# Ledger of designs, part 4: VH-VL binders against Protein broad-minded (TBC1D32)

Target 1, 124 residues: Protein broad-minded (TBC1D32), of Homo sapiens (Human) (q96nh3r1119to1242)
Amino acid sequence: GIHPVYFCSTHYIEMLLKAELPLVFSAFHMSGFAPSQICLQWITQCFWNYLDWIEICHYIATCVFLGPDYQVYICIAVFKHLQQDILQHTQTQDLQVFLKEEALHGFRVSDYFEYMEILEQNYR

## First folded at step 1 (VH-VL)

Design t6 (framework fv_tafolecimab)
Fold by ESMFold2-Fast, scan of step 1:
Structure t6 (fold): chain C 124 residues (1-124), chain A 122 residues (1-122), chain B 106 residues (1-106)
Amino acid sequence: as target 1 above (124 residues)
Amino acid sequence: QLQLQESGPGLVKPSETLSLTCTVSGGSISSSSYYWSWIRQPPGKGLEWIGSIYYSGSTYYNPSLKSRVTISVDTSKNQFSLKLSSVTAADTAVYYCARLTIFGAPSAFDIWGQGTLVTVSS
Amino acid sequence: EIVLTQSPATLSLSPGERATLSCRASQSVGSYLAWYQQKPGQAPRLLIYDASNRATGIPARFSGSGSGTDFTLTISSLEPEDFAVYYCQQRSNWYTFGGGTKVEIK
């Protein structure tokens, strides 16, 4: 199983994505762009230029109060939110551009609290 | 016991199209776990990924070569092929075909053909 | 593109010595890095995948470590057959190889 020592590793992100969103995981492999790479960019930038300031505050508060594993769970929630769009980009080689340039329009941390709680229960 | 074998002309004239085929034996090319890839190595230099193909026909090309490269797959013959157009002396290299594992272990180019030298010269 | 820089370009050692090879990426590749061995006239052979996992049949003297931008391949005690060129390769954004490190006999 998944152990806390794997937290923040690229392997942990990949394993979670493969288990929860296998079609999204497949789309990243088909595109030649690693899902952990975009996740680490989002985390490092605290979602600057991706989320509205209010949602960035919700992200930070969630990680402070519920633990650093939620950095990964929020990334998985973002992929769940964008699942349909990601699947459309598999054949065009523009998945990287889409994920880097598009704002996460309509994504609200609060819409995915239940989803992230389930991820914590299953993988922690 | 999967094996890959390159075949095609070893000499190509400048401005013509380089054409190579890779034959897969000991296993099926029609597998969801793998991409089938071309990688080249100019004499005395390092390795350069050219492109990869999935058995469905989906292709992924090195952006620096994309305008000149076409990779195709023939699942009935268990083969995939490379065409590189408008060749110059800079395209002289050993050309390898290789299997790229996408799902599962190892997530790398795990099986390689022996390589075939293609010289671009008049 | 992600550029991989391998150092040193050439490493001159004797059998029984430890070899330490470096691969540095121009941007983070996570753990999506592989190492290959190439002997003259032969195709590359996969040694390590996902930074630290040994491929099937690869001796225990080979080990990989690192994550992000800084990776190391270690050969704990060189055997005569280990004198070869070693390449790192990333799969984070398409597929690029390092320039190689030649491990040669002193």
Scores: ipSAE 0.007, ipTM 0.564, lowest interface PAE 12.4, mean pLDDT 84

Design t8 (framework fv_tafolecimab)
Fold by ESMFold2-Fast, scan of step 1:
Structure t8 (fold): chain C 124 residues (1-124), chain A 122 residues (1-122), chain B 106 residues (1-106)
Amino acid sequence: as target 1 above (124 residues)
Amino acid sequence: QLQLQESGPGLVKPSETLSLTCTVSGGSISSSSYYWSWIRQPPGKGLEWIGSIYYTGSTYYNPSLKSRVTISVDTSKNQFSLKLSSVTAADTAVYYCARHEFGYSYGPLDYWGQGTLVTVSS
Amino acid sequence: EIVLTQSPATLSLSPGERATLSCRASQSISSYLAWYQQKPGQAPRLLIYDASKRATGIPARFSGSGSGTDFTLTISSLEPEDFAVYYCQQRSNWLTFGGGTKVEIK
């Protein structure tokens, strides 16, 4: 099985993205690539090969101490971080390749703690 | 193991709504790994993708058909359905349901139903 | 819309011969191309995906190649059951199919 800390509902991911970042949700819709697909990949691999080791440790610590829903909040924070880039990649291949190949360079978990706390307050 | 089966009326009158259901057996429709799609083929012609649905209800429609198409999913029945409104003779086709993988690899249409002929005629 | 053009429309060959089928995209689709086989009265069957990867259970005589805009499906030595219509399909932008190539007995 999937470890409980890393298990997440695809419905919750898509609902949150649509509510919080509707233009990003629309970009995924236009691209034919579901946001939950990349989120589940990030979550199940603990962002291995996507974040540097220090940020992976911050991701794990955040989820362990603040709860498994933070798996989703971190994914939404990543989309927030990449919002302008995502809006420029509306073609299916462009968006999928960008998210898989360009990685999450420059993303720091600590830059988004307040953002994620607000997501928890609004959507828990 | 996995089987997809189309069902629904084989005759639809012009201007009515075409309604089809795909029943999935031997596997779960409630999977984060797959999309579920409708494809059609007019007699003697090629294949046309209509749209796809994820088990959460997220849909992607062929832009040329988007104004007339609704796809829905019923995870409790392991089914997904197509409604195509305002049909004309041009909508006469064999309608297929199919699955495609949604993962790091390319998502081809790996399992297909056997197809059901829908004729639009008065 | 990405348009896929398949050529030739009809390919007449004998069993044992090599079949080469072409699919051209109106814009680059990288390797996001699949090939399907369809026999009369049957649903299409997946042969190749990601331009060159064989689907489970597909014989080694089927091979795919190409990237960008030009793609080829090759059947190294036609068996009687290989005479069918073949379709290419892209997933780079939405999902579209080519017009098909009919491989028929000479």
Scores: ipSAE 0.000, ipTM 0.528, lowest interface PAE 15.8, mean pLDDT 83

Design x1 (framework fv_axatilimab)
Fold by ESMFold2-Fast, scan of step 1:
Structure x1 (fold): chain C 124 residues (1-124), chain A 121 residues (1-121), chain B 107 residues (1-107)
Amino acid sequence: as target 1 above (124 residues)
Amino acid sequence: EVTLKESGPALVKPTQTLTLTCTFSGFSLSTSGVGVGWIRQPPGKALEWLANIYWDDDKYYNPSLKNRLTISKDTSKNQVVLTMTNMDPVDTATYYCAHRLYGSGSYFDYWGQGTMVTVSS
Amino acid sequence: DIQMTQSPSSLSASVGDRVTITCLASQGISSYLAWYQQKPGKAPKLLIYAASSLQSGVPSRFSGSGSGTDYTLTISSLQPEDFATYYCQQSYSTPLTFGGGTKVEIK
């Protein structure tokens, strides 16, 4: 089932995505694939099998030191990182496969610290 | 606690229009990503998906029945309504409404009790 | 449309038996598969989602496995309350489609 904490997080993720990356939000909507579904998968798995181990450690450290809301900000940063690729994958099955299997190999948490700070300032 | 309940006529004559209402509690269709679907099951047969509606009024229909189906919501009343035109005896089934989230990979996690609709002259 | 084929259509088993039900998709569905249990006169109940994730409140004797086109529901030690019909459902693409069901009945 859906717990209240995940319920609030999914709404927050979609609101932030629509505000910050409207073309990405539109691509997900057109594909029939909810961005919150992939974000929840990433969060619940702590990005296991998606990020290199060192980046998983950076993810955990960021959330421990800066607060649990950074789980959401990191998801938005990932979408920012993948924006061009997402816009190329508008078919439902193509976008889902891309995001689940291939997408995050080049993502570095440290490249997006300033971006996430700006998200916190705007949406805290 | 999430609950859903279907209501509507138990008997429908051939060629008539069926209207079913799903009334729910424990969630809101104003919440981003939330949806409600309709599924039917003829006696002794498998489940068949009919339609989904989502928080943003986005609607999806089974293509085999799309020209006969209309789904709508009243978010303030916590209700979803399914309308099916030109009823036939083969449409005799138990009709369920169920909670789900938007997107591929989602599932029906909470179901209503179902309402039996018999189509007969 | 993605066709979901369940096998067997029915099986007879005794309490304590290991029961295996299979579901074959006509194309790859990326583990976007759910399993439901339905008792006579009742609504379906979600058992498993994302092929292998156990729904909260569902006994641990239920498990799901598989990938690509081939998926399995296993009941490790059948209990009296498990005699029911089981359905798989793909959510990879619309229309959403269900398998034909597998009736688990008393031997």
Scores: ipSAE 0.000, ipTM 0.544, lowest interface PAE 15.7, mean pLDDT 84

Design x10 (framework fv_axatilimab)
Fold by ESMFold2-Fast, scan of step 1:
Structure x10 (fold): chain C 124 residues (1-124), chain A 120 residues (1-120), chain B 107 residues (1-107)
Amino acid sequence: as target 1 above (124 residues)
Amino acid sequence: EVTLKESGPALVKPTQTLTLTCTFSGFSLSTSGVGVGWIRQPPGKALEWLANIYWNDDKYYNPSLKNRLTISKDTSKNQVVLTMTNMDPVDTATYYCARVYTLPWYFDLWGQGTMVTVSS
Amino acid sequence: DIQMTQSPSSLSASVGDRVTITCLASQGISRYLAWYQQKPGKAPKLLIYAASSLQSGVPSRFSGSGSGTDYTLTISSLQPEDFATYYCQQANSFPYTFGGGTKVEIK
């Protein structure tokens, strides 16, 4: 299936985040919570219980039609979407609760198609 | 025009501490994603990476030398400083500083290098 | 640490020859590989990054290819200014590691 999560490099996720969203990377570093940890959880669960069903369908369609690397790009897009909120949560427990409680209800895959295409062009 | 230039002593005695300064122009270490690294090359031998420092003050060291190395930056002066303790004749090498990015970690522009000889 | 093994250590070639240099990583490096050219007494110069992307200002006769653990630098038609030592570098994980170098000499 479309579930190559076991081949996703935690180091790649962190390096891409550091390059693209350095303030978000810094916030995770200060909190002691690894961004790859939540990304792998999202990917492994196909964002089940994190995104609405229609957005989960958009996530799956994006990965099927544009390639499995979009699993990582969508995680970066989620961090881009949550950037302002993440910067307000520097304590480990607060950041973890925020990322899990919000269930990414405000995130729409279609709002970030252009952003993800730019990530693919830059990082391939 | 982007330039980097290494400075420091040409001769160091065994057991002393080496201090090297990289002075650069044409870019700033306040720019997100940018860093400066140090690489050395003993005469006639391969390149060996020593340490990197990035815009956010993240520091990375070669584990084989980590207990001897300290890297720091002065963003206002456009300088990066490397110190290496307990110098030994085997540390004789040309020392380079170079600009590096967080992805994919390439050294795109290099200083001219400074030769450091360790002898009594 | 990821070990980078270059082959050959040296080669002799004539102007106009096609030259191939190989770099083997001890583990997969996901195409995070750069190639550098170093002329005697000079600093290294970046030629190729991300295994196959040509650095701006580098002649098109230089190309890179490969994936996984196996990477190649090719010079399609060797020129007099290409006689130098070439190094590969992996950028997949810290510490950064370089190959031992390949010296390209006049035949």
Scores: ipSAE 0.006, ipTM 0.544, lowest interface PAE 13.4, mean pLDDT 83

Design x11 (framework fv_axatilimab)
Fold by ESMFold2-Fast, scan of step 1:
Structure x11 (fold): chain C 124 residues (1-124), chain A 119 residues (1-119), chain B 107 residues (1-107)
Amino acid sequence: as target 1 above (124 residues)
Amino acid sequence: EVTLKESGPALVKPTQTLTLTCTFSGFSLSTSGVAVGWIRQPPGKALEWLANIFWDDDKYYNPSLKNRLTISKDTSKNQVVLTMTNMDPVDTATYYCAHSIYRGYFDYWGQGTMVTVSS
Amino acid sequence: DIQMTQSPSSLSASVGDRVTITCLASQGISSYLAWYQQKPGKAPKLLIYGASSLQSGVPSRFSGSGSGTDYTLTISSLQPEDFATYYCQQYYSFPWTFGGGTKVEIK
């Protein structure tokens, strides 16, 4: 069957992140930690233990009704949400710990729905 | 409420492997953001962080101890196990396990277990 | 690795005194700093996290301050039960590192 990685190309994530959030892209580049690695972790786990249950349901509904590319758009939305904090973490291990322990608390899919629709319009 | 307790041998011979078990209650190591770490303190010296294991089974080790450390968990038994290979007299210390959440500070500690390394 | 330097290594003070302990990081740690109290023969106890946030149940005479590389623990009016060694810890970057400790002896 279809493996989730077919919907989450490393080059696609890199392209979108570089275009939309160039400072975040630079922070990951300087840290030596690939943003696609984090996105694959989030997608593979369906944000389990990262988002609350209501937000996981919104994530799944968004991907089902709007298409599998929204797996990537939601990851970019998360990076936009965390932009200020990410820019403070210049070391690889600092960034990894931040993204594992704290990163997605307070993230709401609905706060970024318009942003994700714009991403779809520009990059579909 | 939250309790942790270390167990393991009090005496270890040089070159042997040390195995320590942390048994805890009052929290679950399946809860998002929760971690358990190991910290040691040689007699009369400062605290030294050894390793952490997180709710998602991610593991971090102190690089100064190189490949000597292994940390694992058994969530159903509320236990975390640390192994340390090739013990040396300089590894003589009190070993603590501790709870943490959403960063690397430790809010609840076990009582500690003294490990002496001698011939 | 980030080195944490505590000053002084030891001090003696009388009950009621204001005591200050300093912790210096070898690089900026963005207030990811905790303070611990350790009494002889006992495990450390968390006093402060995030440089200035007081842990639940800790007396208000303890306070933390600082930013960047320079952090201070203050005990506004030393009590007999405050005889202990105090440690700072940075949790900004792996490996997490502790200061060398400051022993507070009550005269």
Scores: ipSAE 0.000, ipTM 0.538, lowest interface PAE 15.0, mean pLDDT 83

Design x12 (framework fv_axatilimab)
Fold by ESMFold2-Fast, scan of step 1:
Structure x12 (fold): chain C 124 residues (1-124), chain A 123 residues (1-123), chain B 107 residues (1-107)
Amino acid sequence: as target 1 above (124 residues)
Amino acid sequence: EVTLKESGPALVKPTQTLTLTCTFSGFSLSTSGVGVGWIRQPPGKALEWLANIYWDDDKYYNPSLKNRLTISKDTSKNQVVLTMTNMDPVDTATYYCARLFGSGSRYYGMDVWGQGTMVTVSS
Amino acid sequence: DIQMTQSPSSLSASVGDRVTITCLASQSIYSYLAWYQQKPGKAPKLLIYAASSLQSGVPSRFSGSGSGTDYTLTISSLQPEDFATYYCQQSYSIPLTFGGGTKVEIK
């Protein structure tokens, strides 16, 4: 049957993050904060209050035209974009505040299309 | 006491496949956070990382060599096996296996190394 | 790939000297740096991880410092057993990359 996207995304997010960005995965593991939790928050809210309106439109269009797995690939792309900043935030609370308040300002979906296509090729 | 030891052929002909086995004791690759990596060193040259395998069977390869490398583990035998295809004289090196320290941590390091096995690629 | 540049490639020193080896990363590696010691014919030995953390069993004369792109290994008072080649290694990004090595030779 058809599995709920949110359930498949949780497992898939953590697998891909560990494979693609092992140091980011390690940083989350050390902080005790699950990367899938923030990703699910982003996905369920359609990045409302995280991305600019035009970028939310690009996110939705990408998922509609390229498939629901791109919900996961964009989350990995966000972590790729934030890799340097995430590695500097070693405490759980600092990392959570960073990811909620400022981290996604200036993120552009189009900057990461090639990266997401590579993720699809490597993990599908 | 943690120990690792490499084994395999000392001489390989060009175009052949190299198979190296790392046999270890004092730890288990079923333990969360533990891994084993392979590193090589050509005579008189710097260290070059090849591949890592972790307790959960996650595998990472040096992209420059990815199409030639396969890493696997046998937890019942405490062994990690590396295969490298299409050997060339430039692949002549001492090959090491090492335990990965802190794969689930933000601190990476290779804390215990095998003695190394010299592989010469010559016709 | 992140390139790791070590300097000097070799140095000559006497027992009791302070020895400093530097490692420059081509981009910031956020202290995800380890230092290894390798004696002739032997496997490398981990000395320092996370740029400044001393590995258990390693003498306190070894220390690491640095941040961003610039890192240093210091041996405060060189001992006879310290004549070896030293390597830095970054673990910030795959592939893991090593510096070219610094050979510490007896004067």
Scores: ipSAE 0.000, ipTM 0.512, lowest interface PAE 18.2, mean pLDDT 82

Design x2 (framework fv_axatilimab)
Fold by ESMFold2-Fast, scan of step 1:
Structure x2 (fold): chain C 124 residues (1-124), chain A 121 residues (1-121), chain B 107 residues (1-107)
Amino acid sequence: as target 1 above (124 residues)
Amino acid sequence: EVTLKESGPALVKPTQTLTLTCTFSGFSLSTSGMGVGWIRQPPGKALEWLANIYWDDDKYYNPSLKNRLTISKDTSKNQVVLTMTNMDPVDTATYYCARIPFYSSGWFDPWGQGTMVTVSS
Amino acid sequence: DIQMTQSPSSLSASVGDRVTITCLASQSISSYLAWYQQKPGKAPKLLIYAASSLQSGVPSRFSGSGSGTDYTLTISSLQPEDFATYYCQQYNSYPYTFGGGTKVEIK
């Protein structure tokens, strides 16, 4: 999308990640890899090559019907889903490889719908 | 009203395994973002975090105790169980379970009343 | 591990006094800090989260401030029910760590 919206998304992602998953935020800081970088890759590609086609359809439908902020909430939900794996990469550069080269196997949008609704209620 | 209550043995012998159960009401670990943690306090000393478990079965352990700790949940019974192996007299403490709100995964509210565990021969 | 140092370890105060307790982190914790009150024989009670956010139901005489590595809990006008031990806790990184506690006792 538009540069202002895109810029807002990166700032918003880091703000929400820091507030909701402070340990994940710290893990990214220790790894030297910005969480907004991977989120932007996911968002700009609509999770192509990261999620199964049916989950991509759920992602798009969620954003269309509930608003563009759900792009961010889904990214936070993905980090919650991967939280334990991410925390084990705090002292390595493997975090970037893990997030960029691995598919998000096991992530289902529906498993985190209530979580995302709570994020919207708290931050919007 | 949200309440938690710890239960388990009051006395444990050195080298034995401790099993503590946290039974709660007023919330469910089926709710996305919700978690329960365990914290202990030796007599007259500071609080020490032990372990967390979340709705999606994510588990976190204090690294200094990780090889001794196991945390599990039974969502249908509203229970969280902590086991700690190879108990030592220095593990004598009041053990608390507490709710972790989804708006912040790092603070505890409310806390159970605590259960005192004494480790001696 | 992030070390949390509270000062003072104890203090004596009178009802109506302004009480200040400090908590120093060994590295920046980005305001991911909570304060708890514990009365003898009782479980801790949450007072403040995110360094400065007052928990619902906690009297307005309690306030938190600070950033980076330096945090403060202030009781503006000490009441009889406030004589207790206070603990800070960081949640910026695992393992979560608590301060050593500050006992507020009657002068």
Scores: ipSAE 0.000, ipTM 0.535, lowest interface PAE 15.9, mean pLDDT 83

Design x3 (framework fv_axatilimab)
Fold by ESMFold2-Fast, scan of step 1:
Structure x3 (fold): chain C 124 residues (1-124), chain A 124 residues (1-124), chain B 107 residues (1-107)
Amino acid sequence: as target 1 above (124 residues)
Amino acid sequence: EVTLKESGPALVKPTQTLTLTCTFSGFSLSTSGVGVGWIRQPPGKALEWLANIYWNDDKYYNPSLKNRLTISKDTSKNQVVLTMTNMDPVDTATYYCAHSRGLYDFWSGYFDYWGQGTMVTVSS
Amino acid sequence: DIQMTQSPSSLSASVGDRVTITCLASQGISNYLAWYQQKPGKAPKLLIYAASTLQSGVPSRFSGSGSGTDYTLTISSLQPEDFATYYCQQLNSYPLTFGGGTKVEIK
């Protein structure tokens, strides 16, 4: 069935990112670009144009079966996947362009199930 | 049996580029979840992590050294190569490569098998 | 970066003693912590991962405990082969960081 997508607070996203990936959080702070802005973009569009359609299906299935908080956990998993790219683009002052215009190549939802389960256990 | 071995003892002049090779057996970098890291230890000092590479070619670098470091793999040869540019006497250290393992995810790296280390001295 | 502060920097102990080494993280690391033993001139050896899980083949006299920011390595009855330097490492976030080490010397 169709699952309504509910917005999680920007504060929750920011706190979780700061706790789990402090270097990524610092990179966003230095760039002047809020991590919650890109998370909202990804969530609102169901990762359309960011993930392959098979991975979009995995994203939707994960949120339907495990709950809407997984929208946030998947975003944190994406940041973990892109950590080195984020640090590189922050140094060049182009983080916002990188995250908005590049596809999330190589990201597989299944590679991060264990990671997201840990986030749920620690933060839900 | 897992074994790793770094390139032999090396002398490097200031401003030169260091290239170290890690040759391993008992595992494959084509296996999902497998990674290899580089760690160094200056004489009488603590361990310092440099870089990790994973089966899917994901790369992680120490941000303090990021502009100087390149890590790559040759899966068919069971080798991982670390390149470090603009060597300085303060980079004198024993350099280790190690098999990287995650707790619940592949990228949260702890090191269960280590090479013997190779001493790199930077002097003219 | 997560700073790992290890204490003491060195200690002297006798065979049979209980030895306790502490590791303090600058922020919570959710048990993403490993402990290593290093003998002079040798590579480090993994003792404990996930803060408290003993690596296969490591003697049961070694144990790890702690949570949040505060972690402890305990050697319940020190043996001659245990005189070494011990390092903690956080694996919660990149860059991976190690403590400054604790040298356990014979007395």
Scores: ipSAE 0.000, ipTM 0.540, lowest interface PAE 16.8, mean pLDDT 83

Design x4 (framework fv_axatilimab)
Fold by ESMFold2-Fast, scan of step 1:
Structure x4 (fold): chain C 124 residues (1-124), chain A 120 residues (1-120), chain B 107 residues (1-107)
Amino acid sequence: as target 1 above (124 residues)
Amino acid sequence: EVTLKESGPALVKPTQTLTLTCTFSGFSLSTYGMGVGWIRQPPGKALEWLANIYWDDDKYYNPSLKNRLTISKDTSKNQVVLTMTNMDPVDTATYYCARMYYGSLGFDYWGQGTMVTVSS
Amino acid sequence: DIQMTQSPSSLSASVGDRVTITCLASQGISSWLAWYQQKPGKAPKLLIYAASSLQSGVPSRFSGSGSGTDYTLTISSLQPEDFATYYCQQANSFPLTFGGGTKVEIK
């Protein structure tokens, strides 16, 4: 691997999603699309083309100052933010198009900072 | 330089189990997002994906073959092993291992392939 | 499973020609598509990932485009070394699936 990325486990992502947002986890299972796949795409791209520039800066700052596990917590926070929308997109193609092309433009890292702190306390 | 190389038997009898080893260098399967997969190609036919294993030991199998396939890794030896049970002449193919990074979701480096013939 | 259909299955073209190969997915794959080149007796080589991103070391005459279900690989000016079979592959969901291949023969 030449690409510098934060340490992250697909197992940890799936475990956290199942524990915190079981209906979202079930929606991904029904769609045939693994939630860890989209999370890893977001993380490896640093949310480039997914989040607005200012939110990308917030994501990077959060991970630098609070630790690399926050890359996972931010992904869970995104799914928390999108929970109702995800449950409306039950088929694979609908869910994937939604997550890649439009869903994250409304997401603000600062709106979920307290939520992520709780995730760290409960799962670290 | 990234290299991958497949090894295993060239000839397998029907009903036997095939074991293939992928030995690689130039990268580590402990690197976040790193994975290695197996793809096969019967003579004159298209590519067919078999299985992937990732840095965190997460495993994915082709559902059409999942009850026959097992993938494992030895990170310290830079090896990935694929086992396929109950071999049939239709499984005759060139078997490739290849590197796949989650960020690209494409196989960016491939082994040269190993030909496996299934016949009595 | 997502079915990947490539067209044409084969084509013949002259050096300098513009060649277009199409890949159709049975459902939306959100641009998670890779293109490979395979020469006779050799392993495939990654040309393009994420539908339009050129792999390092691949000549700029290769380009990818498309979205949703419809994707295209273009070779702007065919060279003798481009004789090969080309495959698309969706990376949208498991199982990963490949197209049937397009054989490009140079006259």
Scores: ipSAE 0.000, ipTM 0.546, lowest interface PAE 15.0, mean pLDDT 83

